# VH-VL binders against q0atu2: the designs that were tried, part 372

Target 1, 119 residues: q0atu2
Amino acid sequence: MLDKKARIRTSREYRNVFEKGKRLSGRFLIIYYVENALDNNRFGFITNKKIGMAVIRNRIKRQLRAIVREYQGQVKNKHDIVLVARAGIGKSSFEGMEKDYIAIMKKAGLFARNANKID
Below, E stands for the ipSAE of ESMFold2; O stands for the ipSAE of OpenDDE; V2 stands for 0.75 times the mean of E and O plus 0.25 times the DockQ between their complexes.

## First folded at step 17 (VH-VL)

Design vh36 (framework fv_recibokibart)
Fold by ESMFold2-Fast, scan of step 17:
Order: sequence, then structure tokens, then C-alpha cells
Structure vh36 (fold): chain C 119 residues (1-119), chain A 121 residues (1-121), chain B 108 residues (1-108)
Amino acid sequence: as target 1 above (119 residues)
Amino acid sequence: QVQLVQSGAEVKKPGASVKVSCKASGYTFTDYYMHWAKQAPGQGLEWIGEINPDWGDDNYNQKFQGRVTMTRDTSISTAYMELSRLRSDDTAVYYCARAKYYWGFSAFDYWGQGTLVTVSS
Amino acid sequence: QIVLTQSPGTLSLSPGERATLSCRASQSVSSKYLYWYQQKPGQAPRLWIYDASSRATGIPDRFSGSGSGTDFTLTISRLEPEDFATYYCQQYESSPYTFGQGTKLEIK
């Protein structure tokens, strides 16, 4: 579970990301992202009925939380990021979603450099 | 047609809890945040808080924090507001209202009819 | 929190007259996050103006909203009997999303 501080909780904060943020599409995910004025990153999620039945949507929601939590330490600080699940995400595997997330975050330039490696 | 239908009037004693429901129809329940507002007799509107019906993320006005809890049941498109440790000054009409939070943003464009909660000894 | 102050508190006018309602914010509010609602006794509020100046669906063109920063105005060019109600401004700039105390339009 992501800590409350790491989640976009208000409707106004979602609006800010969609209005001012940049957009980047992956295979199963779209991200919208903007720099914030805080000390931390915040994540929001959009999963609609196009994904599938409740059983499928609940699985996708659990898997998205797990992936974001696992990689939160690699995300460049001071960003609000909204993940929008595309209709096809219901057919993806956990590994497929994870790969898509990593690829899109790297392409967006949102993954921080490792202290022991060149960026 | 969009409708928000709230539960009926409640009469409670001080110290009790009340749970008001707001049933949505005519739109995709999870596309809109659900907000709650209080209106004491003869007074203006006061925002209580909001909940993301899809993910359950909630946020409250500090004035009500610790006494209010917002929840939802997506299977029946219903949002709930529970107010605990009721006081006489909690006597008010409570409203739910929706607001779209991603593309196609809206204000509080549809409101429930209101639920009168009376707190008296 | 952002405090919205409406003036006058009560405005007594006759049908056919012009009404001007003020809403002042304690700090700057983007126009796209300033809304006006109409409320009649025993009824829920109804969205009237959004984004400071855009009329909601079905709202007559005698109503206009204007303003920016900290000073916003709702104008009714010529009052009709059905316009007598309480009007609230509301900001969505920051949580908690606050309302003004309301301006009551009453028949003189």
C-alpha cells in the first residue's frame, strides 16, 4: 500500500496534473506528470469500466499499487504522477504491466540516477 | 438523467453517530469525486470533505477531521458520510455533490436533495 | 484557508432592476476555480456560473459572471420573479473548498 503522503488524495490535485502536466503513453498505461512544490512524489490512478469486470479491475488495482510502491524510490522527487489504465490492461500480466511502467517512466525521464551508476 | 438521491431525515441524541447515504445514477459513478457539505439552519454552506469513488482516497476539512468518515460501495453506486460523536451544532442539512476530476472537469454540477440531521436531547 | 466574503449580505430589489453581487477572496483564486450557485428555500444549491464567467446549462443570459484574482461579481441585468434566491460563490483553488456566506436577494 502506498503511504497517504505518496497518494494524490484531492480532486483539485488530479485537475492540476491533467491541466499542467505532460502526457506519455505506453502499451497498457498512460502517465500524466507535473513537478510539485512538495518534498515528495504523489501518485494517482484512473481505472475505468473499460478495463473489464470488477474482478479484473480489482486485480489491476492491486498490481498497479504493488508496482508503483516497489519502484517509488527510483522516481525523481517532487512529482505528481497520474497513471491512467488503458482498456487493454485487463489482458496484461503483472510482468507486462511492470515492464510498461518502467519503460514509460524511463522515457519520461522520471527515474532518478543510481548513485553507483552513470544515468 | 443524472440523479443523486440521499437517505431520509435522522433524529439523533448527542454522542451518537449518523451515516448518510447518497445513491448515484445516470452516470459512471467512479468518474466523479463525491463531496459532502453541511448547511446549518438559516446559514450558509460548509465543505466537509471528498472521496474518490474508484480508489477510496478521501480528504477532509480539518474542522471535521477525526469525527467524519467517507466511504463508498461501487457495486451499488452509493457514497456514505458518517459523522460521529454528534453535538447539537451538527444539526444541519447535509448534501452530497459530484465533481469530475479528470478530462471534462466540472464544478459541483449535481447535488443530492439533502438529508436533515437533527441532534437533540 | 481561503475566506470568501460576499456583499451585500441582503439585497432588496424589485423585478426589472439590476442586481450586482460581490465575492471577495482573502487570497488570489484562478478564475477557472470560481463558481456561483443559486439556492432557493428548501432546495439543494444549483450550479449557476462556472469558471467565473461561464453560464451553466439552462441559465438565462441575463446572468453574467466576471472578475479575477480576489474580486468577483455576479450580475443580473434585469431581475425576474424567479431570480429571488440566495447566491453563493465558491472556490476550488485549494482545499478546504470554501463558500461565501451568501447574498440573499429578496423582493422589496
Scores: ipSAE 0.804, ipTM 0.894, lowest interface PAE 0.7, mean pLDDT 91

Design vh37 (framework fv_recibokibart)
Fold by ESMFold2-Fast, scan of step 17:
Structure vh37 (fold): chain C 119 residues (1-119), chain A 121 residues (1-121), chain B 108 residues (1-108)
Amino acid sequence: as target 1 above (119 residues)
Amino acid sequence: QVQLVQSGAEVKKPGASVKVSCKASGYTFTDYYMHWAKQAPGQGLEWIGEINPDWGDDNYNQKFQGRVTMTRDTSISTAYMELSRLRSDDTAVYYCARAKYYWGFSAFDVWGQGTLVTVSS
Amino acid sequence: QIVLTQSPGTLSLSPGERATLSCRASQSVSSKYLYWYQQKPGQAPRLWIYDASSRATGIPDRFSGSGSGTDFTLTISRLEPEDFATYYCQQYESSPYTFGQGTKLEIK
């Protein structure tokens, strides 16, 4: 599970990311992201009922938390990032979600360890 | 229709706990934060805290920190506020209210009818 | 926390008159995070003005909100009998999301 300080907890902080943030879409995920004035990164999540029934949504939620936690050390400091699950994510594998997350974070220039290859 | 329906009035003794419910209908429960506010007799509104109904992330006004717990059950679109170690000055009407936190942000645009909690010996 | 101070605490006026209600913040609040609510006795509050100046759905055009920074105003150009109520301002700039103490608009 992500620590409390690594999560977007308040509605106001979500509003800030959506109002001021940049958007980038992957196959299964959309991210909205903005620099923050803190010493750490914070993550938020949006999952829609269009993903599927409760059992599918609960699986996706567990897998997204696990993926974000695994790679949090590679994310450039001082960002608030919201992950929005697309409807098609319900049919993805764990590996498919992980690959999409890595790809989109690299394209956004948010992975400090892996240089962005987009010119 | 979009509405929030709260549980009925409660009478409690000092030191007890109370759990108030707020059932949502007519909208997607997980698209709106659920907030709780207190209004003591003859007084103004005081914000207690908020909860993300989808992920369970919560945040409280420091004044109530340690005595208030917010939870939700997405299967029945219901939010809960539990206030423990009740004191006489907890006597108030408690309101739930929703606020959209993405795409079409809203203030507290829909409120529950209120739940009167009376703390007396 | 941001403290919102409303003035006057009670405003006694007659139908047909103009009402001006003030809300002052202890620190700057973006206009998009300033809201006004109307509350009548025995009822839940109702969203009245959002983003400092935008009327909520169904609110008559005699109501207008204005202001920025630390000073915000709710104006009722010509009072109707149904307008007599308590009005609260509220900030959503930072948690805790505080309310002013209210201005009670009463018939003279």
Scores: ipSAE 0.778, ipTM 0.884, lowest interface PAE 0.7, mean pLDDT 90

Design vh38 (framework fv_recibokibart)
Fold by ESMFold2-Fast, scan of step 17:
Structure vh38 (fold): chain C 119 residues (1-119), chain A 121 residues (1-121), chain B 108 residues (1-108)
Amino acid sequence: as target 1 above (119 residues)
Amino acid sequence: QVQLVQSGAEVKKPGASVKVSCKASGYEFTDYYMHWAKQAPGQGLEWIGEINPDWGDDNYNQKFQGRVTMTRDTSISTAYMELSRLRSDDTAVYYCARAKYYWGFSAFDIWGQGTLVTVSS
Amino acid sequence: QIVLTQSPGTLSLSPGERATLSCRASQSVSSKYLYWYQQKPGQAPRLWIYDASSRATGIPDRFSGSGSGTDFTLTISRLEPEDFATYYCQQYESSPYTFGQGTKLEIK
């Protein structure tokens, strides 16, 4: 699970990301992202009923958290990032979702180009 | 019809806890943050906090931090506010209100009818 | 926290008169995050003006909102008996999302 510090918790911060942020669409995910004034990244998530029934949505939520957590260290600091799950995400595999996340983060320039993989 | 329907009035003793419910209908529950506000008798409105109904992320006014907990049950589109260690000055009408935080942002456009909580010994 | 100060606290007027209600913020608030609510005794607040100047659905055109930065105003051009209520401004610029203390509009 992501630490409280790494999550977007307020409605106002979500509004800021949607109003000021850049948008980039992948196959299963859309990201909205904006630079913040903090020394850390914060992640928010939008999942809706169109994804599927509770069992599917809970699986997607669990997998998204796991993917974001796994790649936390590769994300350039000082960004608020909101992941919006597209309706088709319910049909994806974990690996497909992970590849889509990596692809969109790289395309957005949010992954460190040359990460020395420190701690 | 978009509605927020709150639980009924409660009378509590000092030191007790109270849990107020707010049931949403007529809209997508997870598209709107749920907020709670307090209004003491004859006084103005005071914001208590907010919760993301989809993911459960919450945020509270520092004045209530440590005594208030917001939760929700998405299976029945219901939000809850629990206030603990009640004091006489917690006597108030408590309101829930929704606010869209995503695509077509809104103010507190729909409010519950209010729940009177009386703290008396 | 942003403090909203409303003035006057009570405004006593007669039907047919013009009402001007002030809301001042302790720091700048974007107009898109400034809202006005009407509340009558025993009722929940009702959204009246959003984005500082836009009337909510069903609100009569005698109501207008204006202002930017730290100074906001709600104006009622010609008071009707149904307009006597308490009006609250609210900011959504910064958490905690605060309300002004209210202006009670009462019959003289």
Scores: ipSAE 0.795, ipTM 0.892, lowest interface PAE 0.7, mean pLDDT 90

Design vh39 (framework fv_recibokibart)
Fold by ESMFold2-Fast, scan of step 17:
Structure vh39 (fold): chain C 119 residues (1-119), chain A 121 residues (1-121), chain B 108 residues (1-108)
Amino acid sequence: as target 1 above (119 residues)
Amino acid sequence: QVQLVQSGAEVKKPGASVKVSCKASGYSFTDYYMHWAKQAPGQGLEWIGEINPDWGDDNYNQKFQGRVTMTRDTSISTAYMELSRLRSDDTAVYYCARAKYYWGFSAFDIWGQGTLVTVSS
Amino acid sequence: QIVLTQSPGTLSLSPGERATLSCRASQSVSSKYLYWYQQKPGQAPRLWIYDASSRATGIPDRFSGSGSGTDFTLTISRLEPEDFATYYCQQYESSPYTFGQGTKLEIK
């Protein structure tokens, strides 16, 4: 799982990302992102009940953590990034979520041009 | 219909621990941060900390850091605050309160009824 | 941490009078992160004003909030008996999210 230093922990920091950040929508994910004044990137997540039952939501949570951790070394700038899971994510595959994440991060300019795995 | 219901009053000895519960109903439990505040007898409100009930991320006021732990159980929509190594100045009413963190305002719009914790020898 | 100082500590007035309650912050607080709560003895606080000036649901028109930066005010134009309570301001600009010490509005 992501180290505590790589997570958005406070409600006020989430609020900052939503109010000042840019928004990009993918097929299964929406990201909100803003540059921070720290030496590292921080990630936050929102998974609401519209995704499905607890079993499905728990699977989505595990897979999102795995994807974000796997690619965290490619995030180019010092950013706070919040991933919001769309209702349709409950029907996606791991590969589908991963591809959507890579696509939106590239579109946001947050990934290196080649976006290969580092972890 | 939205409400937060807290566990009942507790009497503890100095050095003990207390765990207060806050059960949410009438709303999506994971869409609001849960906050905890302390109010000593005849005093004002003091913020203790917050927890993200969806992902479990927590954050505490430095004054309580090391003695307070916040947790939640999403299956029963219940948040918990545990305060350890109790001192006499921990005698207070403890409140839980929810706050939206991504849309609208982040004010504490719904509060629990409070739990009186008395620490005495 | 941001310190909120409320004044006066106690305000003794009669029904029908105007009440003005002050909240001063040690650092600038965005209006959208300044809130007021009403608390009666033995009860939990209740959200009264959000975003410095917006009344919460069900709060009468006689209540108004104003201010920006470091100076905020809660005004009650014509006090009713049910308005006698303690009022707290709170900031959400920066963690820890602090409250003022409260202004107790008392009758006679």
Scores: ipSAE 0.779, ipTM 0.889, lowest interface PAE 0.7, mean pLDDT 90

Design vh4 (framework fv_recibokibart; at its last look DockQ between E and O 0.90; V2 from the best seeds 0.86)
Fold by ESMFold2-Fast, scan of step 17:
Structure vh4 (fold): chain C 119 residues (1-119), chain A 121 residues (1-121), chain B 108 residues (1-108)
Amino acid sequence: as target 1 above (119 residues)
Amino acid sequence: QVQLVQSGAEVKKPGASVKVSCKASGYTFTDYYMHWAKQAPGQGLEWIGEINPDWGDDNYNQKFQGRVTMTRDTSISTAYMELSRLRSDDTAVYYCARAKYYWTFSAFDIWGQGTLVTVSS
Amino acid sequence: QIVLTQSPGTLSLSPGERATLSCRASQSVSSKYLYWYQQKPGQAPRLWIYDASSRATGIPDRFSGSGSGTDFTLTISRLEPEDFATYYCQQYESSPYTFGQGTKLEIK
């Protein structure tokens, strides 16, 4: 589970990211991101019923939290980032989601070019 | 067709806890934040807090921090607000209300009917 | 927190008259985060105006909202009997999301 300080908690902050943020699409994920005035990053997540039934959605949620948590140290500081799961994510593997996340974060300039896993 | 239905009136003694429910129907429960507001007799509205019904992230007005807890059960599209260590000035009608928070956005466009909580000795 | 101050607290008018209700914010509020609600005794509030000036579904065109920054206004061009109620402004600019204290429209 991500620490509470690393999560977007308010509806207004979600709205801020969608209204002011930049958008970048991957295969299974879309990110919206904007610089914040804090000393840390915050992550939000959007999943919808189109990705599958409760069992599939719960798996995707667990895996997204795990991926974000594992790579937190590689992310350029002071950003609010919302991950939107695309409908096709329900058919992805953990490795597929992880690769997509890394690729999209690097393309956005939010990851170091030589980012390493922090495990 | 879209509606929020709240649990019935409660009478509690000082120091007790109360848990109010808000059952959503006619829309996708996880697409809207659920907010709670307080209205004391003859007074205006006061925002208590909000919860992300999909992920469970919550945020509270500092005035109620430490005494309020918001939860939800997605399997039955129901949100809950629990207020503990009740005082006489917690006597009020409590409302739930929804707000769209991604892609398209809304104000508090749908409200529950309200739940009267009376705190008396 | 942003404090919203509504004036007057009570407005006594007759059907057919124009009503002007004020909402002033202690700091700037983007128009898209300013809302008005109507509430009648024993009922839940109902969204009336969103984004400072847009009427919610089913709201008669005699109602208009205006304003920006710190000054917002709700105007009813020609009062009907069903318009007598309490009106609240609300800001969604920053948490905690606050309401004004309300303006009660009452029949003279």
Scores: ipSAE 0.848, ipTM 0.918, lowest interface PAE 0.5, mean pLDDT 92
Fold by OpenDDE, look of step 18:
Structure vh4 (fold): chain C 119 residues (1-119), chain A 121 residues (1-121), chain B 108 residues (1-108)
Amino acid sequence: as target 1 above (119 residues)
Amino acid sequence: QVQLVQSGAEVKKPGASVKVSCKASGYTFTDYYMHWAKQAPGQGLEWIGEINPDWGDDNYNQKFQGRVTMTRDTSISTAYMELSRLRSDDTAVYYCARAKYYWTFSAFDIWGQGTLVTVSS
Amino acid sequence: QIVLTQSPGTLSLSPGERATLSCRASQSVSSKYLYWYQQKPGQAPRLWIYDASSRATGIPDRFSGSGSGTDFTLTISRLEPEDFATYYCQQYESSPYTFGQGTKLEIK
C-alpha cells in the first residue's frame, strides 16, 4: 500500500491538481498532474461508479495502487498525480492497465523514456 | 432528493466516547468528501475534519487530532465521526456536510440536520 | 491557518435597508475558495454564496458577493424579513478550512 506521504489525502489537494494540472488521456486512465512544492510525489485516485460494480471497483483500486507502487521510484519527483479510471477499465487486464499507465506517464514526461518494469 | 441525515442527540459523561452517524442519500456517496463541523452553544462554526468516502483518507483539524476518528461505510452510504475522551467543552451541535472535490466547487452545499452532544457529569 | 475576521459582529437594520457584511482573511484567498453561509436559529447552515460572488441555488438576487485577495463582502441590497440571520464566511484555500466568527444580522 502507498504510504500516507505518497497519497493525495485532502479534498483541497485534489482540487489543486484539477485546477492547475495538465490532463492526459489513455485508453483506461486519465491523469492529471502538476508540480508540487514537496520532495516527494503524491498520488490520488478517482474511481466512480461508471467503471462497474463494487467488486469491480475494488479490484481496480487494488490494481491501480499496485501499479503506482511498483513504478513510483521511476516517476520524476515533485508531482501530484491523480489517476481517473475510465469506464472501460473494468474489462481490462492488469497488464493492459499497466501498459496504459506506463504509456501515459511517458507521454507526460513523468517517466524516463527508457523506464522499465521493476521485477 | 439529496440529503444528509444524522443520528439523534447524545448525552455522555466526561471521559466517554461518542459516535455520530451521517447517512447520505440522493447522490453518489463517494463523489464528495464528507466534512464535519462543531458549533458550541451560541458560538460559531468550527471545522473538525474531512474524509474521502471512496478511499478512506482523512484529514483532521489539529485541535481535534488524537481524539477524533472519521470512518465510513460505503455499503450504506454512511459516514461516522467518533470523538473520544469527551469533556464539557465538547458540548455542541455537530454537523456533517458534503463537498465536491473534483469538477465543481468545493463549498459545503448540503448539510446534515445536526446532532447535539451534551457532555455533563 | 487562515483566520477569517467578520465585521461587524452584530448588524442591526430594518427591512428595506442595505446591509454590508465584511470578511477579512489573514492571507490571500482565491475567489474560488471563499464561501458564505446563512444560518438561522435551530437550523443547519445553508450555502449562500460560492466562489466569492456566485449565488447558490434559490438565493435571491438581492444578495451579492464580491471581493478578492483578503477582503470579501456580502451585500444585501434591500433587506427582507427572512434575511435576518447569522452569516458566516469560510475559506477553502487551505486546511484547516476555517470559518469567520459570523455576523448576526438582527432587526433594529
Scores: ipSAE 0.909, ipTM 0.955, lowest interface PAE 0.5, mean pLDDT 95
Fold by ESMFold2, look of step 18:
Structure vh4 (fold): chain C 119 residues (1-119), chain A 121 residues (1-121), chain B 108 residues (1-108)
Amino acid sequence: as target 1 above (119 residues)
Amino acid sequence: QVQLVQSGAEVKKPGASVKVSCKASGYTFTDYYMHWAKQAPGQGLEWIGEINPDWGDDNYNQKFQGRVTMTRDTSISTAYMELSRLRSDDTAVYYCARAKYYWTFSAFDIWGQGTLVTVSS
Amino acid sequence: QIVLTQSPGTLSLSPGERATLSCRASQSVSSKYLYWYQQKPGQAPRLWIYDASSRATGIPDRFSGSGSGTDFTLTISRLEPEDFATYYCQQYESSPYTFGQGTKLEIK
């Protein structure tokens, strides 16, 4: 469960990440990320109907939220990060999504302890 | 055809609550934030707040904080705005409007027809 | 919050004349976050100009938007009867996404 402070809440904040942020692609996810003026991180999600039927979509949303919550303490502060679910994510396992997330966050340089404390 | 269709006019007493609906059709509901605006009789437009259609994150004008609640039901592509503890200066037409929030410009390009809420004793 | 002040409050002109509507912001607004809407009595607002200067779909070429920073202008080169309405500017630079109070363009 992500606290409201750790969420991108406004449409303008989403726009800022897409306009000024960097983009990295993984197998199941794309991230957009940009430094913010806060002392904390904020996470946003794009998970529209193209992912699949409602049951699959709800599963993906729960799993993404869980993955982000699990690793949020390892993410370098002062970033707004938007996760975009790719069309094929509906076929992924939790473990597959998790590995994809870890890989793209490491490539982005966003983990404070990339080599030492990431499972 | 892309459109937003709002619920009908309502008459309420001071202290009551009102919940206005806004049903979207002709587009992918989750691609657009839903915004709400107030227009008192003979007055200009006032932004009330917005809601993320997919994840439900909301953001309100502080003027309405504590009295407004925005929700949505993605299964029927419908957004809702509830205003509680109504008072006479809440008498207004309430509009919903959509805005894209990724990959394109974010202007309010489609508006609902408006819902008149009258608060009278 | 960013306050948008429109002037004049009411502009009385005849068809065929040029109209100039002003919108002044209390703080700088990026041009891409300044919008104009037209509203006629009994109707919802309609998007007219976005990104300060780009016409929305179907808006006639006689409408042009300009400006940057704190000063923005909507110009109608030759008024047509259907142009008499109230015009609002809006900023999307920061929440709350405020509107100006409107300029009523009325027939003289």
Scores: ipSAE 0.776, ipTM 0.900, lowest interface PAE 1.0, mean pLDDT 91
ESMFold2 (binder alone), look of step 18: mean pLDDT 93; pTM 0.948

Design vh40 (framework fv_recibokibart)
Fold by ESMFold2-Fast, scan of step 17:
Structure vh40 (fold): chain C 119 residues (1-119), chain A 121 residues (1-121), chain B 108 residues (1-108)
Amino acid sequence: as target 1 above (119 residues)
Amino acid sequence: QVQLVQSGAEVKKPGASVKVSCKASGYTFEDYYMHWAKQAPGQGLEWIGEINPDWGDDNYNQKFQGRVTMTRDTSISTAYMELSRLRSDDTAVYYCARAKYYWGFSAFDIWGQGTLVTVSS
Amino acid sequence: QIVLTQSPGTLSLSPGERATLSCRASQSVSSKYLYWYQQKPGQAPRLWIYDASSRATGIPDRFSGSGSGTDFTLTISRLEPEDFATYYCQQYESSPYTFGQGTKLEIK
């Protein structure tokens, strides 16, 4: 679970990331990211109805929060990052989402090469 | 047809709470933030706060913080605004309004019809 | 918070005349976060201009928005009877998202 400080809460902050941010696509996820003027990272999430029914979307939401929280210590500070779930994510495994997240973050230069899980 | 339909007028005593609903139809509820605004009789508009309908993250104007709570129920495409510890100066028409927050950003392009809340002793 | 000041507070004109409504911000507001709404008595506000200069769907071309930074203007080139209403500017640059106090257009 991410605390309120680590979440993008306002519509204006989402607009900023989409308008000013860089985009990078993975297999199951797309990220949009921009440097912020804060001393911490903030994460936002976009899930759409094409992912599947409510039960599937709720599972994906729980798993994405868990993955982001688990690796938050490996993310370079001072960024606003929005994760957009692609339609195919509904059929992915937890491990598949986790690997995709690590690969995307590393490729974006936001993530350490040797990412470790957070206790 | 895109619509926001609000609950009916309320009369409350000072110190009570009021919960106003805003039911969306004709669009994907989760794609637009829901905002709430206040308009006291004969006065202008004042923004109260916003809620992310997909993830539930909320944000409030400091003037109302501690007295206002925004929630939503995605299964019935409905947003709620609850205002507690009502005072006479809370007498106003309250509006909900949507705003798209990604790809094709919009201002408050669709508004509810308004809900009159009267606070009197 | 960003304060929006509209002038004049009331503008009395006749149909056929040009109207110029001003909105000044206490801090710089990006054009893409400046909006205008029209409101008639007993009705909800209606989006009129977005991104400082773009007309919302169905809004007549006699309406135009302009400006940048701290100074924004709504112009009506030739007033029609249905244009008499209160107009509000609004900024979406930073929370809280504030409105101006409104300019009431009334028949002279």
Scores: ipSAE 0.797, ipTM 0.895, lowest interface PAE 0.7, mean pLDDT 90

Design vh41 (framework fv_recibokibart)
Fold by ESMFold2-Fast, scan of step 17:
Structure vh41 (fold): chain C 119 residues (1-119), chain A 121 residues (1-121), chain B 108 residues (1-108)
Amino acid sequence: as target 1 above (119 residues)
Amino acid sequence: QVQLVQSGAEVKKPGASVKVSCKASGYTFIDYYMHWAKQAPGQGLEWIGEINPDWGDDNYNQKFQGRVTMTRDTSISTAYMELSRLRSDDTAVYYCARAKYYWGFSAFDIWGQGTLVTVSS
Amino acid sequence: QIVLTQSPGTLSLSPGERATLSCRASQSVSSKYLYWYQQKPGQAPRLWIYDASSRATGIPDRFSGSGSGTDFTLTISRLEPEDFATYYCQQYESSPYTFGQGTKLEIK
């Protein structure tokens, strides 16, 4: 799972990202993002009942955690990023969700432009 | 009807732990953070902490850090607050309260009825 | 942590009078993160005013909230018997989310 320091933990921090952040939407995901005053990135997640039943929502949650964790090293430092799952995400494949995440993060300019690669 | 219903009163000895439940109904449980607050007899309100009911991320007032743990069970729309190593000054009514954390943000708009925890030897 | 100081601690008035309750913050609090709650003995607090000035659903229009920065006020234009209670302000600007110590409105 993501390190505690890499997660948005408070309701106030979520509200800050939604109120002050920039928004970009993909096929299955919307991201809201804002620079923070910390030395690291923090991720938050929003799912909702429109995604589907508990079995589907639990799969989506597991897959989102895995994707964000895998690409964590490529994300530019000092950002709070909230991923909002769109209703259609319940019909996505892992690969489709991953591609959507990469595409939207690149479009947002959030992937690092230095040697900060995943491993 | 939107409701938060808490477990009943508890009497504990110093050093024990107590776990209070807060069952939500009438709304989508995962859309609202669950907060907990303490009110000692004849005193004001003190915020203890919060938990994201969907993902489980929690955050605590430093005063209670190390003694408080918040959890939830989404299958039964129930949040829990466990307070360990109880002291006499933990005697209080404990409240749960919800707060919306994305679009349509809210203060603590719905509260549980409160759970009296008495710590005595 | 942001400290909220309410004044007076106790306000003794009669029905029909105007009540003015103060809440002062040790640091600036955005109006959208300042809330007021009413609490009667033996009951849970109830949201009364949100975003410093907006009445919660069902709250009578004799109640008004105002203020910004560090100074906030709850005003009751014409007290009714059911208004005698303790009122708490609360900030949601930063964790820990703190409450004032309360102002108890009591019958003179």
Scores: ipSAE 0.802, ipTM 0.894, lowest interface PAE 0.7, mean pLDDT 91

